# VH-VL binders against Type II restriction enzyme TaqI (taqIR), part 30

Target 1, 262 residues: Type II restriction enzyme TaqI (taqIR), of Thermus aquaticus (p14386)
Amino acid sequence: ASTQAQKALETFERFLASLDLESYQQKYRPIKTVEQDLPRELNPLPDLYEHYWKALEDNPSFLGFEEFFDHWWEKRLRPLDEFIRKYFWGCSYAFVRLGLEARLYRTAVSIWTQFHFCYRWNASCELPLEAAPELDAQGIDALIHTSGSSTGIQIKKETYRSEAKSENRFLRKQRGTALIEIPYTLQTPEELEEKAKRARVNGETYRLWAKVAHHLDRLENGFVIFRESYVKSIELFLQKNAPTLSGLIRWDRVAQEALTAP
Short names: E, the ipSAE of ESMFold2; O, the ipSAE of OpenDDE; V2, 0.75 times the mean of E and O plus 0.25 times the DockQ between their complexes.

## First folded at step 19 (VH-VL; framework fv_masavibart)

Design y4 (from x4 with heavy chain S56R, light chain Y93W; at its last look DockQ between E and O 0.60; V2 from the best seeds 0.00; counts 0 for: pae E 2.8 > 2)
Fold by ESMFold2, look of step 19:
Structure y4 (fold): chain C 262 residues (1-262), chain A 121 residues (1-121), chain B 110 residues (1-110)
Amino acid sequence: as target 1 above (262 residues)
Amino acid sequence: QVQLVESGGGVVQPGRSLRLSCAASGFTFDYYGMYWVRQAPGKGLEWVAVISYDGRNKYYADSVKGRFTISRDNSKNTLYLQMNSLRTEDTAVYYCARDLYWDSEYYFDYWGQGTLVTVSS
Amino acid sequence: QSALTQPASVSGSPGQSITISCTGTSSDVGGYNYVSWYQQHPGKAPKLMIYEVSDRPEGVSNRFSGSKSGNTASLTISGLQSEDEADYYCQSWTSSSTDVFGGGTKLTVL
């Protein structure tokens, strides 16, 4: 693993650990007031990549969330005014701003989680990884390059509410490629084993998630991150299987074949 | 959007069989556990049966064990309830419901419209 | 095995707050945080309003909140509106491996 990649990972983990998760949870969890689709001009993904995906910088620094939100807001005053007038006539700007702040925080947490996978991958693995907002727009959290093929990944929580079953645009455009689901859970192995004891039908599933959780770790503030064993297990799975993978590779196959073996 | 549509309800005599179907759309069906919940006319909700996302594990309320069978066909995005040896106390609206999360057994976040089963002589 | 105990009915005037109780045991409501609340209008399917004691799904108004103390869970509806008139059911996981529902509470908005 390169020294630059290791330093980027360490710096990003310090940033994640610095987040006051409890205060943000308390402030934002009850706020779900901005539910409309955001137009392209208000999409935070390019800004999240600009400020938080800095894998090639020697000594990266990362904005706190409040400063990030202020920058995002200030760059978009006209589109924001148009959006507020269209959907929130009669509401105060403070009400709408707080709603957008809460929504962007939830998006940021999801993106920071997938970036940790990517930073850990760069620090621990040999196969090249590519992440970009254009890939994210296609439902691809990262693209991993093997000899003769590329494999997309999506990080998926058990709390994810899936859309209609259809073939991904990325999969349709590149014959002979695959999209693998990378399972991720905020539940501890202990919580999952307890659920398994009480399960009516999901005992095996809870125990499988517990194996996944053993490859995850917690920072001091509780932010859940990927251990080195996680990314190395996925790399080995890809090295073994990439020539024969195609289509969507489900989380439970990935968990069973990559994360419950050595 | 998520849709669950039950069918197969009707009027049957005690001791007969009936098969309910629940057609699912708007989500990846084979990631979720599925449930049947019933409601007798003018009464509250009663849990009936649950099946794991892959169909391998099933569990039943004591009132229906040995008589009802839950199943699913993930290739058709369809949940089933085979009801044998029906009794008058099985008269109810039957709802199919989806688990909130892939690994949950605790919460029912989407429900179908229900289908009425009447068991009378 | 045992049904959760809810009041049969509750009423309130528009703009007021009301609370619906759901009393179980240490083997369900008291022992676990697997409590949910469902709203059901006549002729309609139930709708999940609260899960995990106090969480609200997307699309549920902030006027609905949940809590528990000991063996009793509570659903609070603030700023009552005519549309809130419905039956409300609590539900909890039980150690007997059978989900248990309360008997339901009819909310009337006067």
Scores: ipSAE 0.511, ipTM 0.779, lowest interface PAE 2.8, mean pLDDT 87
Fold by OpenDDE, look of step 19:
Structure y4 (fold): chain C 262 residues (1-262), chain A 121 residues (1-121), chain B 110 residues (1-110)
Amino acid sequence: as target 1 above (262 residues)
Amino acid sequence: QVQLVESGGGVVQPGRSLRLSCAASGFTFDYYGMYWVRQAPGKGLEWVAVISYDGRNKYYADSVKGRFTISRDNSKNTLYLQMNSLRTEDTAVYYCARDLYWDSEYYFDYWGQGTLVTVSS
Amino acid sequence: QSALTQPASVSGSPGQSITISCTGTSSDVGGYNYVSWYQQHPGKAPKLMIYEVSDRPEGVSNRFSGSKSGNTASLTISGLQSEDEADYYCQSWTSSSTDVFGGGTKLTVL
């Protein structure tokens, strides 16, 4: 791993650690005003990559969320106006803004989690990783290159929400490429073990998630990040299996085969 | 677009068998545990059975243990309930329901419209 | 199988706030945060309104809220509307790894 990659990781983690997650949660959690698909012009992904994916920079800096949002908003006044007229006629400007702010925050958190994986990977692994908005649009959070093949990854968050269905867009577009689900959970190993003990039919599943959780760390502010052991385990898994991988590799296989021990 | 559609209900005599089906659509079926819940006419809800997302694990209410079998075919997005040795007290509308995924296996976030099973002499 | 205890019926006028209680034991409601509430209109399937005591599924009105104190969980419906008239069931999980439902509460909107 390059010194640059390590520095990028450290800087990014400092950024993540600086986030007041509790305040954001309190502010945005109850707000679900804007749930419809955003038009292309309002897609925040390109901006998120611009401001937070800086793997090639020597001294990366990262914007606070508020500053990011303001920047995003100010540059898109016309498409926003059209969007508001179309979907939120009669609503106050402030109301819609807050709704979009909340949505973008949730998107940002998801992307930051994804980027942490990538930064950690670059810092700790040897296999090349590629991330781009265009890949993301295809449902690929990153590509990992192995000898003669590329494997897509997708962060799979443990969710109780049925609506958080990530359309595996990948399955629609790329025949022959493997996509692996990278499991991610906010629960502690202890919490998951307790759930496993109480479970009727999902005990083993909770235990698998517990194994996953052992490869995650929690920052002081509560942000959950990937340990070095996580990405190294995935790398080993890919080194071993990448040539034979095809289609969607589910998180449980990854958890069982790659993340078997802390 | 989550949809659950039960079928297979009808009138049967005590001691007979019946097989219910639940066709699922609009979601990744093999990601969710599935349940059968029943409701006797004019009565409350009663949990019947649960099956894990992969079909490996099953659990039953005491009232149906040894008589009912829950199963699923993930390739067909279908949940089943084999009911043997039916009793009059098994008379109910039978609902299939989906689990709320990982945080808890105890909540039913989507329900079918149910199928009526009547056990009578 | 001990059912959770709910009032048989509650009533309120439009715009009012009503609360439905669900009382269990330390082995179910009091022991865990696995309490859910379901709304059922006549001839319809139940609908999940609250889970984990106080969490609301997507699409459920914010007029519905849940809480728990001791062995009693509560569903509160604010700004009561005519469409809220239905049967409501609480559900919990027991230490014996079984689900238990309340007897149901009929809500009448006057």
Scores: ipSAE 0.359, ipTM 0.724, lowest interface PAE 1.5, mean pLDDT 90
ESMFold2 (binder alone), look of step 19: mean pLDDT 91; pTM 0.917

Design y6 (from x4 with heavy chain S56R, light chain T94A S95G; at its last look DockQ between E and O 0.37; V2 from the best seeds 0.00; counts 0 for: pae O 3.0 > 2)
Fold by ESMFold2, look of step 19:
Structure y6 (fold): chain C 262 residues (1-262), chain A 121 residues (1-121), chain B 110 residues (1-110)
Amino acid sequence: as target 1 above (262 residues)
Amino acid sequence: QVQLVESGGGVVQPGRSLRLSCAASGFTFDYYGMYWVRQAPGKGLEWVAVISYDGRNKYYADSVKGRFTISRDNSKNTLYLQMNSLRTEDTAVYYCARDLYWDSEYYFDYWGQGTLVTVSS
Amino acid sequence: QSALTQPASVSGSPGQSITISCTGTSSDVGGYNYVSWYQQHPGKAPKLMIYEVSDRPEGVSNRFSGSKSGNTASLTISGLQSEDEADYYCQSYAGSSTDVFGGGTKLTVL
């Protein structure tokens, strides 16, 4: 219920706040040594959902990143040996381990961010939300159920690099459905307003991102999370528009229509 | 996978016009700002113009302002540079380039192969 | 627009490290962290090697690193290879209306 969802959100936020982000950033930012596509056996997403998406548990607890990585690594010694032989001939296990650790940390931060949206949604909104690794395989972060239809969401940063122009698999499989882009930025409203003043062509764009940023908040350690106003604004947008939405709904429309309204 | 292909370069006389095109593929074109950057023979790089992802805002280097017009057709994934009143000093290889991020206007991430414009009498 | 100052050329032997400087002013390199570096092989388009002073795009070797001190940005290439022989340009955002490129540095690998 609603009380369970509020407790789950609070517990997850305490977990996020406990992260020593500065130490992790210093350790991992310079390390980009594992850039290959990971084989299915090394995919961390099922493990990330198992350990961090606990929406139905009363009083859930969450692993620290180091413990998560150790468990992920220890479950996969054979596939890891195979991967190292294929891509890292002549490299030590320690070198490859650190590279994978850095990569999985970056993936985890992205996943923790989308889970915060989902936990906040469950705590504050009435429309049901579904998140699962199977939906991630279709290219969506969650599915929100409206009367008679469902709408996919993807959380997108302005630093997202769309390297292929192809229709999302979810949209292809579910004709007549919609996928909305949920804008998310690590930039503060103050930084974005300053950029807008100096911009050559992106002044309006920076101001729109600043409005998005006003619906975001920072935990004590700097982790950026979604305010209640964010998810309630998206819910209202869906309640008003979902019967007529189809295809990809761009971040800038979502920001303009949902996140700038009173 | 990202590909930018310029075309439309050639030899023209001073005072004439030329239109450059840049065909984009391998990315979602209408999310990114786009640039023209030029390089005179044996010289360094010079920024020419920038256009926002939606085409609504444009900005030019002083050396070309009033003579060049940047534009884009997002339905055709194509960037353009209309070059009027050409001068010999406009002789250069012209590159189109993509912005690094959706809202960035600081960096030239992907570049095309360039197209040569020669302005001579 | 004023150019950023780079040495005209630098050279080094395979396996060595080399540093290319890029000196601007407090209005560009010193005032913002919007510094980038581009590698250009003869007859080819430039390639982005470093952005935001020190960040590497996907696919750029960690042999390339960037830094800034005061009004001077630096590109360091470790473990020189013959393939690194190219022209290198720094660039900085210099306020709301301009981008400033350096004049370029020709790197020769001996």
Scores: ipSAE 0.590, ipTM 0.811, lowest interface PAE 2.1, mean pLDDT 87
Fold by OpenDDE, look of step 19:
Structure y6 (fold): chain C 262 residues (1-262), chain A 121 residues (1-121), chain B 110 residues (1-110)
Amino acid sequence: as target 1 above (262 residues)
Amino acid sequence: QVQLVESGGGVVQPGRSLRLSCAASGFTFDYYGMYWVRQAPGKGLEWVAVISYDGRNKYYADSVKGRFTISRDNSKNTLYLQMNSLRTEDTAVYYCARDLYWDSEYYFDYWGQGTLVTVSS
Amino acid sequence: QSALTQPASVSGSPGQSITISCTGTSSDVGGYNYVSWYQQHPGKAPKLMIYEVSDRPEGVSNRFSGSKSGNTASLTISGLQSEDEADYYCQSYAGSSTDVFGGGTKLTVL
C-alpha cells in the first residue's frame, strides 16, 4: 500500500464523514420529480469522477454536494432548458432543479460508496484497480487486474425487490469476462441476524447479509463504508479464483466464499 | 402492470371441497412469495396461508390448518388454494396477494379483486 | 390467533392529522418490527400503505407514516383528504410463521 493511497482514503473518509446525511435524507427522500432517463449531456457520472475520483492526486480535495450540484447545473443550462421543455413544460426551473438535485444526490451517494471501495482497495490491496466513467456506463464499477485476466466488480446494494435480479447489462456487452457483485448493506449484523431468526423462508439470505455487514463499518454520520477486511477478502478470493471465473458472479457466492468471517 | 385474478369461488355445502386459483401476470412470479387472505362479509381481514417462491415452504393460519393446502405452479404463473372440509365460517372473499419483497416475507403489495366462497347448507 | 386491537372508528376534518393505533402483544407487534398497514375502500381490495412499522411502498403518499412503541403500532395520516376515507387494517408477524390482522378502523373524513 502506497502512502498516497492511504492518504487518499483518509481524506475521502473525512469527506464522507462530513456529510449531513440526515439532513439530505430529509430533504431529498420525498422528492421523486425527475424519474426520466437523463440525456447524455446531463449525465452526472463524468463530473462525479472528476471531482471525487482522485486516486492519483497527492492532496485530493472533495467538493460538498451543494457546490458540486451548483457546478453541474451552471455548466449545463442549455441542455437543461431542452430537458425541461421536453419533460416539464410549464414547470419552473426551481421545481425541476430540486428534482434533479435529489436525483443527483442519490447518484452521488451511490458513487461515493463505490469510490470508497476503490479507495480502500488501493490503500489495502496489491492487485491493480481501474475505474472510469466509461466502465460504469458498461455496468462495471471497477476492473481488478489479476495475473492474466481482468475481473469487473459491481457494488450490489441490498435490494428487496425480486425484479432486481435481472440480467446485468455487463453480460450483454462483455461476454467472457467475469463480473463479481460486491454486496453492500446499510443494516447492522445484529439487525440482520434478528431478521434471520424470525424469517420463514429467507433466513439463510439474511445470514449471508449479516456476514457481509461484519465487513462494513459505519461512520458517525451513518455513512456505511468498507472495512479493510472486506477488500482483502475479495482480493484473496480473486487471487484464488479469477482464472476460472466467468460471467456474473452473484453476491451470495461472494458472501459465502469470500466474506465468511469477520 | 402487476395483475392477480382469483377464480374458483362459489356456493358449496359444509364438508365439501373447493379449489381456488389465482392467475398472476406482469411480474416474475417465481421470485415472490404468495399469500391467501380472506375477508368474511362485513368483517376484517384474516391471514390464511403463505407459500414461498419455490413452493417449498408453506404456512397456514390455525383456523385452516389440516383443511387447506396452498400450492403453486410457477410454469403457469398460478397460485392455488385447495379447501377441504369447508365450514360455514370459511365463508369469505378470498384474496390472493403478492409478497412485497423477496426478502421481506410479511407484507402484501398487490392484491387480486377476490373471489367469493359461500359455505351454506 | 387473536386479532390486533384497533379502534372501531376515527374521524377528522380535511387538513387535519389523525392517528390509528394497533395494539398487540410481545408475541406480535411488540416482538417484531414486521408491522404493516392496509387501506381498503368499500368493495375494493386492500392496499399496502406502510410496512416494517414505518416504511412506505413506492407510490404511497408521504402523508402516511407509521411508528411503534411497545406493543402498539400507530398509523398517522397528515393533511387528511376526502379520499382517505376508508377502512384501515394493521398486520403483524405473530411468530411461528404466521401473520395476524387487526380488527380494522373506519376512518371518516368530516
Scores: ipSAE 0.049, ipTM 0.644, lowest interface PAE 3.0, mean pLDDT 90
ESMFold2 (binder alone), look of step 19: mean pLDDT 90; pTM 0.911

Design y7 (from x4 with heavy chain S56R, light chain Q91S; at its last look DockQ between E and O 0.39; V2 from the best seeds 0.00; counts 0 for: pae E 3.0 > 2)
Fold by ESMFold2, look of step 19:
Structure y7 (fold): chain C 262 residues (1-262), chain A 121 residues (1-121), chain B 110 residues (1-110)
Amino acid sequence: as target 1 above (262 residues)
Amino acid sequence: QVQLVESGGGVVQPGRSLRLSCAASGFTFDYYGMYWVRQAPGKGLEWVAVISYDGRNKYYADSVKGRFTISRDNSKNTLYLQMNSLRTEDTAVYYCARDLYWDSEYYFDYWGQGTLVTVSS
Amino acid sequence: QSALTQPASVSGSPGQSITISCTGTSSDVGGYNYVSWYQQHPGKAPKLMIYEVSDRPEGVSNRFSGSKSGNTASLTISGLQSEDEADYYCSSYTSSSTDVFGGGTKLTVL
């Protein structure tokens, strides 16, 4: 709605479009990723928010991934040394650095996706949205504020593997709070309709995902983003339902009730 | 840590029934479709059945259709296979497996260690 | 009843590359990109190694790669290691809405 929010969205979309996704996928495909849980000192979320969530800045700019990773690494030389010595003794510096780089790239792509939703929300919607690394660490990608209540959202891809129990604990501490799963797919509507035609058990589900996919768009480089219709549909859903929402609102209810209307 | 643990296998006479269970942990069970796949001793893999994430849709291999029923209890994170009118050809290790995606039907992502069903005598 | 044909066995020395073939028809491997490969060590459950012809799930070594040409899919394992010794199965979704597996290939690392 505001000129500032619209410009932030446009700038962020240009950043996303500038990513050479094919080169990154080729670079990290041969790399054995670091699978150990990262200690608090190595958590990249604060840095990702600092460099990529700039909704209140008048003229934001966004670091390329390489520069972001260098900044993250250089801030943490001591805890990185301790982590490497604890889990990777005998490994070369280059080996561990590439493994962490590959892992942080995957985290960054996930975070950039949820930030696009938030930037699009700010540009298109009236209900206030709050995003912070503290919320994200608890599985809440953003809070959306309605009259007398707040509703959490979490972007959910069909291959999402993280345990969701921490979001439920957080929501139980918030009065009037529900959690809505925001469905997201990298599949095109055409791919999903084709799957629906030959499905054994998922025909209805594929068609529902295809309707979700119609509210998504693809930048020239292939990065999948949220259309204005997506966020406006979620806003209407919240305006109609927020006083009665409780607990977890599953992706399929959200898709059916918010994203299948014309 | 995704884990799938099958149970309920054993030795049974032809014509009898047996119910297998698969306990799931480490992931949100009711987002994923589930499979049963079997492997006769010394033989290859054979798909048996698939069930949608919400349990409403089911599909079976011709060799078991009408005799086996796949089901799930999402409140208990458990998948089941009810096997009726068992035949000696049903002797196999039975694996439960999870779909790769919430909506995929094509890939057997995580597998349990299996439970042996022997139909003899 | 297996619709997909695999060689019964393949062998190679440590450090070598080997390829396992999986031949179907235009109604399965040739008609769709829903081909997957599974590794099964003796006495263990299968493990997904490759899906959608050539994609690797998280945690699978980049020494494993997949490809398809016509009705034949291939699994290539480079830099053979002793732990690669196992049975390998291909699988494909079919035009009849079924899953079919290959008969399996026993890989021996000499």
Scores: ipSAE 0.456, ipTM 0.745, lowest interface PAE 3.0, mean pLDDT 87
Fold by OpenDDE, look of step 19:
Order: sequence, then C-alpha cells, then structure tokens
Structure y7 (fold): chain C 262 residues (1-262), chain A 121 residues (1-121), chain B 110 residues (1-110)
Amino acid sequence: as target 1 above (262 residues)
Amino acid sequence: QVQLVESGGGVVQPGRSLRLSCAASGFTFDYYGMYWVRQAPGKGLEWVAVISYDGRNKYYADSVKGRFTISRDNSKNTLYLQMNSLRTEDTAVYYCARDLYWDSEYYFDYWGQGTLVTVSS
Amino acid sequence: QSALTQPASVSGSPGQSITISCTGTSSDVGGYNYVSWYQQHPGKAPKLMIYEVSDRPEGVSNRFSGSKSGNTASLTISGLQSEDEADYYCSSYTSSSTDVFGGGTKLTVL
C-alpha cells in the first residue's frame, strides 16, 4: 500500500466522522417528495465523483454536504427549472429543493460508503481498483483487476424485502464479466445474532450477515465503514476464484466463502 | 399492482369443513410468505396462520392448531386455508395477506378484501 | 394468546398530533423490534402503516411515525386529518413464534 493511499483513506474517514448523521437523518428521512427519475443533467454522480473520489491526490479535501448541494444546485438552474415545470408545476422552488436535497443526501451516503470501500482497498490491497461514474451508471461500483481479468463489485446493502431479489441490471449489459455483491449492513453482529435466534425461517441468513458485520466498523457518529480485514478477505477470494467467476456472484456466496472469520 | 382475492367463504354448520382460496397477482408469488388473518364481526384482528415463501414452514395460532391447514400452490399463485372441525367462534372475515419480508414473516404489507365465513347451527 | 393492550379510543382535532400506545410484555413488544401498526377504515381491509417499530412502507404518509420504550410501542399521527379517522391495530412477534395483535384503537377526528 502506498503512503498516498493511506493518507487518502485517513482523510476520507475523518470526513465521514465529521458528518452529523443524526441531524441529517432527522431532517431528510421524512422527506420523499422527489421520487421521479432524474434527467441526465441532474444526475449527481459525476459531481459526487469529482468532489469525493480523489484517490490520486496527495492532500485531498472533501466538501460538506451542504456546500456540495449548493454547488450542485447553482450549476443546474435551467435543467432544474425544466424539471420543476414538468413534475412539480405550481410548487415552490424551496419545496422541490428540499426534496432534491434529501434525495441527494441519500445518494451521497450510498456513494460515500462505496468510496470508503475503494479507499480502504487502495490502502490495504495489492490488486488495482478502478472507479468511475460511467461504471457506476452500469451498476458497477468499481472494477478490480486480476491477472487476465476484471471483476466488478457492487455494494449490497442488507435487505429482506422480496422485491430486492430482482435481476441485476448488470446482467443485462455485461455478459461475460463477473460482478460480485459486497454485503453491507448497519446492524451489529450482536443484533444480527439475536435476530437469528428469533427468526422463523431463515436464521442462517442472519448469521451470515453477522459474519459480514464482524468485518465492519462503526465511527463515533455512527457511520459504518469497512475494516481492513474485509477488503483483504475479498482480495484473497478474488485471487483464488476470479478466473472462474462469471455472472452475478451473490452476497451470500461472498459472505460464506470470503467473510467466514471475524 | 398487487392483488389478493379471497374466495370460498360461506355459511356452514359446526363440525363441517371449508376451504378458502386466495388468488395472488401483480407480484412474484413464490418470493413472499403469506398469511391468513381473521376478524370476527365487530371485533379486532386475529392472526391465524403463516406459510413461508417455499411452503416449507408453517405456523398457526393456538386457536386453530390441529384444525386448520395453510398451504400454497406457487404454480397457480394461490394460497389456501383448509378449515376442519369448524366452530361458531371461527365466524369471521378471513383475509389473506402478503409478507413484507421473504425471510422474517412478521408484517403484512398487502391485504385482500376478505371472505366471510359464518359458522352457525 | 393475550392481545396487546391499546386504548379503546383516542380523539383529536384536525392539525393536532395524537399518540396511540400499545403495551405488551418482554415476550413480545419489549423483547423484539418486530412491532407493526395497521390502519383499518370501516368495511375495508387493514393497511400497513408502520413496521419494525418505526419504519414506513412506501406510500405511507410521513405524518405517521412509530417508537418504542420498554414494553410499550407508540404510533404518532401528526397533522391530524379527517381521513385518519379509523381503527388502528398494533402487532408484534412473540417468543412463541407467533404474532399477536392489539385490541385496536378507534381514532376519532373531531
């Protein structure tokens, strides 16, 4: 691991630790006013990468969310106006702004989680990692390069909803490339073990998530991040299996085969 | 759009049997656990039975254990409740409901409109 | 299976905030975070309003919120509206691997 990668990780973690997650959750959680698909001009991903994916910088700085959102908003007044006229005729800019702010926050948190994985990977692993907005648009959070092949990764948040079992869009676009799901949970190992004991049907699933949770850490503000052991375990898994991987490798296989030990 | 339609209700004498059906549409049926919940006239809700998405696990309320059998045919997108040895206290509107989660079976996110079962002499 | 304890009725004026309590034991409400709330209008099927103590399903108004303390779960309805007039039922997983409902609460909007 390079000194630069380690510094980037540390700086990014400091940024994550500085977030008032509780306040943000209280403010944005009840707001679901903007659920429509955003037009290309309003896609926040390029801006998120610009401001928060700085793997090649020696001394990266990261914007607070409010500042980020302000910049995003001010640069897109025309497409925003069109968007509002189309979907929110008669509504105030303030109303729509708050809705978009909430939505972008949720997107940002997801992306920050993804980026933490990537920063941790660069700091702790030897295999090269590639991340770009274009990959993300294809459902690939990052590419990990192994000898003679590339494997896509996608952060998979814990969910027990049946609708979440829908076919991954990646499978529609990228035949022949493997995509592995990287399981992520906000629950503690203890919470998950307790749920496993109480489960009617799939207690083993909770136990598997508990194994995943052992490889995660929680910052003081509650932000859940990836431990070094997590990415190293994934790297080992890829080193062993990448040549034979194809299609979607589900989180449960990854958890079982790569994340079996705390 | 998720739809659940119960059928099979009617008037029966005590000790008789009745079979309820619930036709599901608008979602992948075999991904979801399913429930029967009943409501006596003017009374509250009572949990009756649950079946896992794959039909392997079944649970019953104590009040119906040994008398009722929950089952499903995933190829037909249909949930069933076989009710034997019916009692007057079994009189209720019977709802079929879908589980919110596929693995926990605790919450009912969609309900049918119910079918009335009346047990009387 | 003993029902969870709810008040028989609650009332409030439009725009007010009201809370409905659901009291159980350490074997149900107090022991698990598997509490849900259902709204039922007369002659209609119940509707899921809250699950896992405080989570809202898609399409449910943010005026509905849930919490729990000890063996008591609470449903709070803010900005009360006429359409909120209905029966409300709490439910919880139990240690016996079954579910139990509360007795129901009639909410009247004055």
Scores: ipSAE 0.083, ipTM 0.656, lowest interface PAE 2.4, mean pLDDT 90
ESMFold2 (binder alone), look of step 19: mean pLDDT 92; pTM 0.926

